# VH-VL binders against Large ribosomal subunit protein mL46 (mrpl17): the designs that were tried, part 3

Target 1, 243 residues: Large ribosomal subunit protein mL46 (mrpl17), of Schizosaccharomyces pombe (o94398)
Amino acid sequence: IQSSKPLSNSTPLKGCSVGTILIRSPILTRQPSEFEKSIYKYNAELWNELSDPLPAEFYFKKGSVGEKDWQERQKTLKGKESPFETIFGKERKEMESNKLLDSATHLQSRVTEADTKNDERSTLRSLDKSLYLLVKKSKSSGWQFPNTPVTSSEKALHLLCQDLLKNILDENSLTWLVARHPLALLKTEQEKTFLLRARLLNGLDVPNLQNVYDWVWCTYDELKNKLSPSSWDSVKNILSDRL

## First folded at step 9 (VH-VL)

Design z12 (from z7 with heavy chain E104R)
Fold by ESMFold2, look of step 9:
Parts: sequence; structure tokens; C-alpha cells
Structure z12 (fold): chain C 243 residues (1-243), chain A 123 residues (1-123), chain B 107 residues (1-107)
Amino acid sequence: as target 1 above (243 residues)
Amino acid sequence: QVQLQESGPGLVKPSQTLSLTCTVSGYTFTDYYIHWVRQAPGQGLEWMGWINPSGSYTYYNQKFKDRLTISKDTSKNQVVLTMTNMDPVDTATYYCARDLGSSRYWSGYFDYWGHGTLVTVSS
Amino acid sequence: DIVMTQTPLSLPVTPGEPASISCRASQDVSSYLAWYQQKPGQAPRLLIYDASNRATGIPPRFSGSGYGTDFTLTINNIESEDAAYYFCQQYDSYPYTFGEGTKVEIK
């Protein structure tokens, strides 16, 4: 006899969950190496030498149209910033601004109170690395990315993920989903968990999480020791340890 | 000896704010989580929340989250419970209790309890 | 919230006899269950943690057993000083919850 299946206008996702890889991005860049400082210095010196014009008689016949164009261009360039200073000056100013900010505030230094106390709950730990949020649902559960069951097939996963983050973070926390589609899928025989990537925008305001038993902000290297082997294997290649 | 002692008003009026202090004495105050638990007259126990040893993290039973604040003064070895908008149903004996956990981890059960302080909420 | 249901609510006992108190959780709490004794006018006293471990200074006549949802406190050779209220508490999931208590009384 012909099997009957339900009409699929709305089919619930049985045994499915949506989860979030919530990242506190690095707030500091690493110190440039002496080699990198030498590259910046060399490029700045090269730009200064390129900005010294050669005599017009070297390139042009006296009175030619090319000489007039060159002379007009030199007048226009007077007082303009070097493109090398714009490119590398912007990066250098951002680097120095980050350094000054660290020097001007206790909470924004390279080593914070959270680092000295090894406060794994604080987003102020390891400011030069990405931190990933792991939670426990109960004392007996393992560490996992925050997740919630999918209860309706009609609600988009990214909206469920936003609801999840609103439920566990305090009202002062600001988050941003990087994309509306999952980047990973965690499978067991009984469960599927779709993982979306999000960023914590105000990482200097340490959140006190609710509706989870415990939480920790892990560096990439620490994830291996916290996650189940299957979860770690599913995410290790799509995440990165950055400074 | 580890000792816990609650102190505060025995009587508050409805809608007022309650403030209770738990003073800890003993050898190692700064290494333990402190919980608050209350017991209405003739009734069972109700867990309210905890504060970690440094005082930087708290967790509140959702029933009380909008009214409850737990804070810590490590210089005085004191934990303070503040609860706003008191109602006659909040009449109870309030206990502070020590968790056996360490500075990072807690156990969830309580080995030392204060003697409790009765708070009556009445006009 | 995980509801902790104790039975019986009142338990008259004769000294020298065993007593048994049941505690049932509405959800699996693994082994994360404690038992407390509370005498009139006093704060609770921890007896058992992690379902079966006696707390420091607790006599061997107190024992705990169980896992998951069903737990038992057993008091062997009841003494007159054991007349008290007894509460279970789960600490697997927030909020931590207590049973309503069992009054153990000497007949």
C-alpha cells in the first residue's frame, strides 16, 4: 500500500539545534618585529627619494609640451602627502593609537588584571588573541558553543541565533552575526547543530552571562582541551588563532 | 573556624529595599563562593544566587533577578544582599552559605551556613 | 525549574530502627544531589553531597544512594538526636532547588 507522508508546507527540524561561535576579536595588534619596522622605514625612505623630482632637462627637450605638463604636475603635487605615508602612515597611526590606548587605560594594556588572575570568564583576558565563548548548560554537561533547539522550521536560523544570544548575554552586550548562514555543522547520531559565526562588538564591557550554568572565553589553543573531540575536529580548520 | 554571620534589619515595610550583610570570619574567606538562601516560616529552602570570591561575577535565581543584587567588600570580609520592592511574601529567614568550591569553580552545595536573620515585611 | 519531590513528608520512627527518605527530581541531575538536616531553630547541616559522599564529621549511619532522578537518604539505627527535618537539594541546573522536606520524628 502507498505510504502517506505529511504535506511539507512546514516540516519541523527534528533533533536539530542552532548554535553560535561568538568571538571577541583581538583588540591589540602584535608588536611589529624589528624586520617589519625595517620594512616600514625602508619604504618611507624610498618614497621620500621618489618625491624628489629630477631636473626637467633630464627628461624633456626645452620648451616641449611634455616639459610644461611636467612643470604643471610638480606645482599640483606641492604640499600633497606621499602615497607611501598615506598607506603606511595609516597603519602606523592605528598601531600607535592602539599602543597609546593601552598606555592610557589599565583595562586596555597588553596584560590586564584578568590575565594576572587568569580570569577565564573575562573578555579582557588575552587582548591580542581571539576569544571564543563556550558554555555549560548544567554542571553535568560538557563545554559547548551556545546553542538552542530549533522548534519551528519557519524561523530562520540567524534569527534563532540572535534570540539565543539575547537570552544569555546581558542587556549591555552588542553582537553582530557575520553571516546569516551556518559555517559548520556538528553531528551526532541523534542531534545536528548548525553553527553560525558572530562577533562581540563591545568586548571591553565584560558580560556577566545568564541562563547558562557556567561560561569561559577561550583562545583557539584552549578550545581543544574544552570541546569534545568531535566538536573540535569540526571547527579546528575554520577558526584561527590571530594576534 | 569558618564563621558566617548575617546582620540587617528585622523589619522592613512593603516596597522598601532590604540590605543584609554576611560577615565572614576564618582563615580563607577570599577562596570561596557565597550563596544566599532563604526560608519562609514553616516552609522549605529557596536558593537566591551566588557571588564569586573576587566579587566580579554573580548569578541570580531568575525569580529574583530584577530585584536582587549581591555584592562583596573583600576589605571587610563582607557579602551584601540587596533586594528591592520587598513584599510580605518575602518574609523569611535569610542565610548566607559557603560553597566548598575554589576561586574559579564552585560545587553547588553548602558546608557552612550562617545562623540566619529573620526579615519580616509588614506595614 | 527542576522540582524535587520528597516522600514521605512526615516519618515517625522508633530509635534503633532504620529510616529511608526518597527524593525524586523532575529531570536527570546526574549525581549532583545533597542532603541536609535541619533541627528546630538552627540552620541546615550538610549530610551528603554528590548523592553518596558523607560530609566531614557525619556519622556512618547516614548514607545516600541514587543517580539521575531517584535518590535515597538512609539513616541506620535512628538515634533520638536524629529527629529533624531533612531536605534534598539538586545542583546540576539553575536554579538550585530543594525538596519540601521530611520531618523525622521519634514515636
Scores: ipSAE 0.670, ipTM 0.855, lowest interface PAE 1.1, mean pLDDT 78
Fold by OpenDDE, look of step 9:
Structure z12 (fold): chain C 243 residues (1-243), chain A 123 residues (1-123), chain B 107 residues (1-107)
Amino acid sequence: as target 1 above (243 residues)
Amino acid sequence: QVQLQESGPGLVKPSQTLSLTCTVSGYTFTDYYIHWVRQAPGQGLEWMGWINPSGSYTYYNQKFKDRLTISKDTSKNQVVLTMTNMDPVDTATYYCARDLGSSRYWSGYFDYWGHGTLVTVSS
Amino acid sequence: DIVMTQTPLSLPVTPGEPASISCRASQDVSSYLAWYQQKPGQAPRLLIYDASNRATGIPPRFSGSGYGTDFTLTINNIESEDAAYYFCQQYDSYPYTFGEGTKVEIK
């Protein structure tokens, strides 16, 4: 029965903090490039042209205005290299312009109200990119990852990080720690900050942060402009636009 | 002219909920943060919290976090303070105040104040 | 919480003389300090913001100075209308906190 000596009151590690890289994952797929759009368009046209013609009677009632219109369009297609563009060129342009009012499948704008208002405090901005939470502790302080001083050497870093997230986020905000180990170390002359990665699970609910002076949800590209050079250098290779 | 005016009950019973309304005029309601500050009789000022211009975000003094709610009705140009479980120690003059910051960023100091409304908590 | 300590708490002043009120913060608040005047039965009025900037409509006889933890409000050539309570406020960190107030009385 080895009497485990009570671990002595380990002096709080002077100058050590635990922080979190809290990530809102992308909600939308990546926006296709112009090249990708062109390939998609080409493939769609090709498939449409290669499709076996269905009997007109299947699509149109005999004697209907639709049948007559279709017949007229078929006449105009004779000798043209791209029947698809001749038949659907107008509709395609309208679809591209999102002006087709009546199509139930209006792709909702990828631009949100938060984007339009440039609300950097919202998790509903930049839906196709990852967002990273930065906070200010005071008006005079710079932007930094949420962090808290290590007050006890006995408490695991991941538990301190959980407490930190619970302290700054609403009760309704769900978070998940990706790992129990630090991902990065921020070193200053006076302080060491261990950063753990966490994810926000309820990305559609905008959290109202507490116990911070201010906060912003930044894209990867925006982090460079808000973080100190030393902080940025420490995280730039670990983070990405879509994480 | 910029005007803020607090309105609500002057008397609240212990354990009841206080509801105060701040009506603002003389400027664009959606351009400024609104703060609540109270002052107990013969005492100093105590900051309670703020609401942003859109009403989407609030910040509360931790002392009041569990009891205080601040909301905004943009259609009426009103900010509402709700405080639950009132106690005699909550007897104070309550002020709404305009922050001199922008719609995006608050300054933290107040350029216009309401006249204040006295709320007495007594049985 | 940042504690704001004002000195003196009572300041009797003769008309035409200067008055000086000190405000000390328990922590560094940079220049994020405001001064208010409150007359009996009235709401506070902003005098100074960012430690040294006069608010709109405030007479030049009011001035603020200081940075970090120590701040001073100076009223030059005190007038009878300046009889009031004066409060300092920090807004560097939450919660915002006020000093106890200084009562300026005209002799």
Scores: ipSAE 0.846, ipTM 0.938, lowest interface PAE 0.5, mean pLDDT 87
Fold by ESMFold2, fold request of step 13:
Structure z12 (fold): chain C 243 residues (1-243), chain A 123 residues (1-123), chain B 107 residues (1-107)
Amino acid sequence: as target 1 above (243 residues)
Amino acid sequence: QVQLQESGPGLVKPSQTLSLTCTVSGYTFTDYYIHWVRQAPGQGLEWMGWINPSGSYTYYNQKFKDRLTISKDTSKNQVVLTMTNMDPVDTATYYCARDLGSSRYWSGYFDYWGHGTLVTVSS
Amino acid sequence: DIVMTQTPLSLPVTPGEPASISCRASQDVSSYLAWYQQKPGQAPRLLIYDASNRATGIPPRFSGSGYGTDFTLTINNIESEDAAYYFCQQYDSYPYTFGEGTKVEIK
């Protein structure tokens, strides 16, 4: 996929954030083996190292200080090619085939204790539907996708997103970025948040989050009730095909 | 009558593990969040973390995250604080405190406190 | 961490007169501030929650006000039993933090 053209009215660096739409896909009852988890971790690490940068205009106004720093950083990354794809590409193909086979397997609908207790913090609720992570930064804040400010243009957005997820998830949680570039933009009067999509690979292991005030795993329908109308309008069509 | 009572050792040697028990009576044990708060002698209070009514979720002050565990034993109406690698700076009175929140939501302030138990950490 | 700064740290008072204690947060905490009373050798007692709401069983001479970063506990008609240590607590953001406290003494 080719890089997208930057927005012409981009927010300045101090008003920019990056966030993650973290998805727990509908679960088959079998959890990934430790070997499968290791392969997913390896693939996530390679994906981070080999991400193609978006055009500078996508993030910044032409000629801004942030664009100049971004351009210099991109020059140092130019032409790098990871040998890991050559060595481990076969294993990745096998994991992707196995993943597609699991998707072709009949999904099991199961009512869990989390469903009975309406435990919104558990990833075992609504196993037959996708769940999306929302967090609160403080008691007074609203529900939002996990996000972090962009304080400089030197680090790629997908790397900031991975640092964000490592900061809020427990040690045993595994995630995978679905795409290395933003899929949505939340825009307020003076703030822009670029959203990347990621998947939680924990299977039946329920993460205990940290470094957030509160969290909830929402179904698609529940997102409308928790997100601001503008945030909901920005993501509803992108997420609807995963109900 | 709501009552919370802390119990455990009054003296712990450096590097040892502390275990404190909060025994609860006078209300439905599964309805409220329980927090731990400590107060060093002659100093202010320091919030340590909470456990939700069912015991399934906890949150720890980052200062203690690598040393602190809070758990519940519903059959005994007890909340247990475990803290590893104790240091003389951890000398304090430890309180368990009730939060007025519901099973899903907590309030963040504490309406009932235990009497506290002094833990001294010294050689 | 949000720093809670109380002034004054020591407050001598005469029974029957009003007293006030200020609490300033280093960041906006909305209305999520509580006040506690602690007498020597005792556990803290909740006085005020959500900046201005009196806890159950607290005499009406205790009141709280403020929003955002600046909060005040007011004790009207001080009684001798009000000699104690008073402190504020914010609960908007983790970790919850407490003020250094104000020692109220009857003179």
Scores: ipSAE 0.638, ipTM 0.844, lowest interface PAE 1.2, mean pLDDT 78
Fold by ESMFold2, fold request of step 13:
Structure z12 (fold): chain C 243 residues (1-243), chain A 123 residues (1-123), chain B 107 residues (1-107)
Amino acid sequence: as target 1 above (243 residues)
Amino acid sequence: QVQLQESGPGLVKPSQTLSLTCTVSGYTFTDYYIHWVRQAPGQGLEWMGWINPSGSYTYYNQKFKDRLTISKDTSKNQVVLTMTNMDPVDTATYYCARDLGSSRYWSGYFDYWGHGTLVTVSS
Amino acid sequence: DIVMTQTPLSLPVTPGEPASISCRASQDVSSYLAWYQQKPGQAPRLLIYDASNRATGIPPRFSGSGYGTDFTLTINNIESEDAAYYFCQQYDSYPYTFGEGTKVEIK
């Protein structure tokens, strides 16, 4: 029999990089109307009333097969997100989020010092829009999303992105990868860069970046003027829902 | 007439903290980046880091990152270098230098230098 | 770190004649290269920035050239006041690094 070994995967990763689209989400949102607040309050109160566990004896005879099945199902659902928790939990989180935003708004104006000084390095600029982090690796390089070469296939892309962000952000920065898979791919003749999406959780704490030559926090509209045309074309439609 | 003048202690004991002051005159203090550069006796120059015009952003050479702080006192037209845990190898003349760039972007080269202040680290 | 290598390290010169100093970067620094003059006990003085632009107040006898990794400072019509140390500095990448220096001496 003429068998041979499969092609080895010993070929090193060549011209591959992983990068991160790091987003400071908008901090200011439209204030909910009094009607919307009333709906959220009503739903939250309804959720609390409905969340009280009903006694099993009310629905089933004691010791019946139905009671045991119901009890086993409750055990199985322990620690899982229930349909009721999902529906009303989102409304409670929305109310808490609006409450926190309202408190932060009382402490901060819509126009900050960063806006008046046009401080593009600050995450306090354009609080009502998403900001995207771009960096330069050197004075001669162009603006690009933060990236790092993939030296081997031993480490998952999302872990490389976490290491990248720890390397360039200060120690007080908190980030969260939205998903473990790439959102976009930037290709040149020689290089591939897989882009993952992340969010900056503490955007009111302006980071002082390290291990980059320069950085800017850009709005969506500003990305076109900073990125190469090919990079812009690769991300413009993917990012448009995040304006 | 642009003038930068370094001042501070000439002698520091090992493990102590150094504080140097760069006093600036002859141009608008808030318009330019200020760098610190040192030169050990009989040796070449070593770049330490910069502070931007407003004082809100800094960058440090990784060699010094854990013990170097550069800050700005706009009320006194001063830039302050603080370096902790001094060692005899840190004996050098310390210069502050002006970067000729825009308020947002620095250039990376230094058009005006202070006269330097010698700091000796010994017990 | 980008290593900046200067040659020669010592350069005896005759007044009225040209001299040149080479600076080689260990990697491409584009045009982001400056030249400084330093006399003993004094602060450095900027001569050339962006590889070829003379700084304000620098005599025309100083000129710079080069791109990428290889750079040259040329001093035409050497004068006695030109006896000093000369060094290059790259500012393309952090940390900024300096050459070891070239001592220019009048023969």
Scores: ipSAE 0.685, ipTM 0.862, lowest interface PAE 0.9, mean pLDDT 78

Design z15 (from z7 with heavy chain Y59R)
Fold by OpenDDE, look of step 10:
Structure z15 (fold): chain C 243 residues (1-243), chain A 123 residues (1-123), chain B 107 residues (1-107)
Amino acid sequence: as target 1 above (243 residues)
Amino acid sequence: QVQLQESGPGLVKPSQTLSLTCTVSGYTFTDYYIHWVRQAPGQGLEWMGWINPSGSYTRYNQKFKDRLTISKDTSKNQVVLTMTNMDPVDTATYYCARDLGSSEYWSGYFDYWGHGTLVTVSS
Amino acid sequence: DIVMTQTPLSLPVTPGEPASISCRASQDVSSYLAWYQQKPGQAPRLLIYDASNRATGIPPRFSGSGYGTDFTLTINNIESEDAAYYFCQQYDSYPYTFGEGTKVEIK
């Protein structure tokens, strides 16, 4: 009766962590490139040109009986509301009344207060770009994707990520895991971090992250300056400016 | 001269809400983080939380997370601490302190302190 | 939470002698340690920040050293006015935590 020694101490997978690439999607459309702007301008000009009524000379020879008849008819039509004005006059008046008097239908500046203040902690910055959440666990730690150690093999990685997000984000912040499988693996000499992709569902201001020392919402370009070279190299091909 | 001054009730009944005000003068109010720290009689110091210069962000000690709110009134140069469900164990001198950081980044240490205000929680 | 342990808790010293207070962190806090002096009935006063930097207006007789988990406040040529409580504080992680305090008494 060989006493099977109880398979004792599940050595915690020393060095494995699960993390999340949490993305705030762009809220605004991409700014058109200079080329696109030029095309839009060209098209607008073309439409304007095409919308210009052809000169009367196009239709009638100068001094012709047809021109005189047309001119006389035009005189008789002067002051009669075109049937179009009668049909669309209410709509035009409504459109004119709904014409916000002040030209200040200033499309709200694409630049937010957060942009002006350079508030990197705000999700309301850089509305035309994707933002990626980085956190510091302590003052001495570097910027990193939110992560937690894998303490047990029993819980699926996606569930650990969900718990992580719930722990960091306010209860009102809705997040969605894009996939249940890791997108990337960060390898350091001492640690392996599996990264899952998540999205912030509402572009709502997430004012306070919990259980972290500090946080930043970075654009793709800003990630390079915040992340370690090894971390950046692992994610640079997976992420983009607009994801 | 930089000055911080705590003000509020010296006596609070159990289960009531404490409200303390820190009035700041002698510097630009919007340039520094403000912290709250308390000290029970004869005990050590306990960090409670901070508020950023704009008042948009706060950090709390988890011990007080459900009871503590820190807010800022920029027009009055005041930071307000509100703590609910006070207990005799919450009897302490309460300090507001200025963080020696920038408007963007806090340092985590405090260069100027208020004189403190003693709050006694008793029936 | 990071626990800050100070030793000794009471330190009687003779004027003119040096005094040394130790602060140990339960975790590595790098250089993110501050020292405060508190006299009876007064608010704390910042002495040292970032483990070794003297705050403005602090006499040269006060010095801080250490990195990681072990830190020391040294008061050279202690004066009668130095009778106070001294506290260390870590600010590497939340919550910020203080030591228990060391009472320096002048003999």
Scores: ipSAE 0.856, ipTM 0.948, lowest interface PAE 0.5, mean pLDDT 87
Fold by ESMFold2, look of step 9:
Structure z15 (fold): chain C 243 residues (1-243), chain A 123 residues (1-123), chain B 107 residues (1-107)
Amino acid sequence: as target 1 above (243 residues)
Amino acid sequence: QVQLQESGPGLVKPSQTLSLTCTVSGYTFTDYYIHWVRQAPGQGLEWMGWINPSGSYTRYNQKFKDRLTISKDTSKNQVVLTMTNMDPVDTATYYCARDLGSSEYWSGYFDYWGHGTLVTVSS
Amino acid sequence: DIVMTQTPLSLPVTPGEPASISCRASQDVSSYLAWYQQKPGQAPRLLIYDASNRATGIPPRFSGSGYGTDFTLTINNIESEDAAYYFCQQYDSYPYTFGEGTKVEIK
């Protein structure tokens, strides 16, 4: 029976918000161009998630366990396509059927049109770095991670975060919520904002965001100049783990 | 001298698609945001949307989102408004207007307006 | 949508006297309010931006004031050429919205 919760009435939800740290993962590695031609035709998003994708490209788990050994170079050349296709079969299984990340098979220029124009609104800028989404709710507001008020205690925070992303991004945008619990809390004197981490799965998608006044995709280094000092201090150490 | 001039059909039948053209001169066309604003007879002004200098980004008033497209033809110094499924309530004078902001941002207010073009939607 | 309410809707004036038009926003728009003048058969003309700044080429007799939700356009020493419609516009939040206008006419 849904009753008898006197303690829930003593904790009002006013001043509580949920937000998201939405990340566009690096697409292009800055490794030397050795094997560059062999990498351009593979899934770049998957490779960009590794710290040293070229050394780990051929020995995903086997190479990372031991040291980099040049006798493995001969095996790498022989099994370049086979071992990685077999290993990544599990990761493909975790995704929905018929979802394709094959957009990474196209040749990627290191300097894009967005880089040349310094287009901070494009997800194609800084392909070798993570980009973080910040928005403005109005002309007078500051830059914030996307957020929405919590108006009901009955809906879980991760579901509110999914609704938030659906409202801001177009219907074709595909996101993945990394965890269903918050990873950060932003406190002000008047407001609490619980932040959940999400990743943008549209590697070449350049969404024209909706229901925000303005938006930017920032590198880690750029976040300091955009966020309020208190917001920056709350997330700088959490996000620096990506570096 | 900055000049904006709207052109297009004065009469449109219900359910047809409207296309209006804003031709600009007297400033560097690729440096400023352009907005569209309409005014129904005897009514107030209504903001419709903007397009950025390069034409890469647009914003639409949510009430028009599914019907409205704003685009640029840089070779002709023109901004084009396209609105589908016209209804008699869409009868208005349509203006294009220049935003004083820069290519990097918009301001939200309009320093130069076109003279407007009346579009009547009736059957 | 932010509703912009202008008062009065009609304002008869005598040349040489001051006139004031009020604009009230339904929510806080900070200083992001503009005033426009529109004469019959002409395009609108920007008078004031950011609540109080005169646009280029606008005579000093026009001034704006206000912040948040309450704004005023003041026209000092009314001239016959000032007979027109005047309207406010907020640009803090989408969609940008306009007042209904005030008709200023010479008595």
Scores: ipSAE 0.670, ipTM 0.859, lowest interface PAE 0.9, mean pLDDT 76

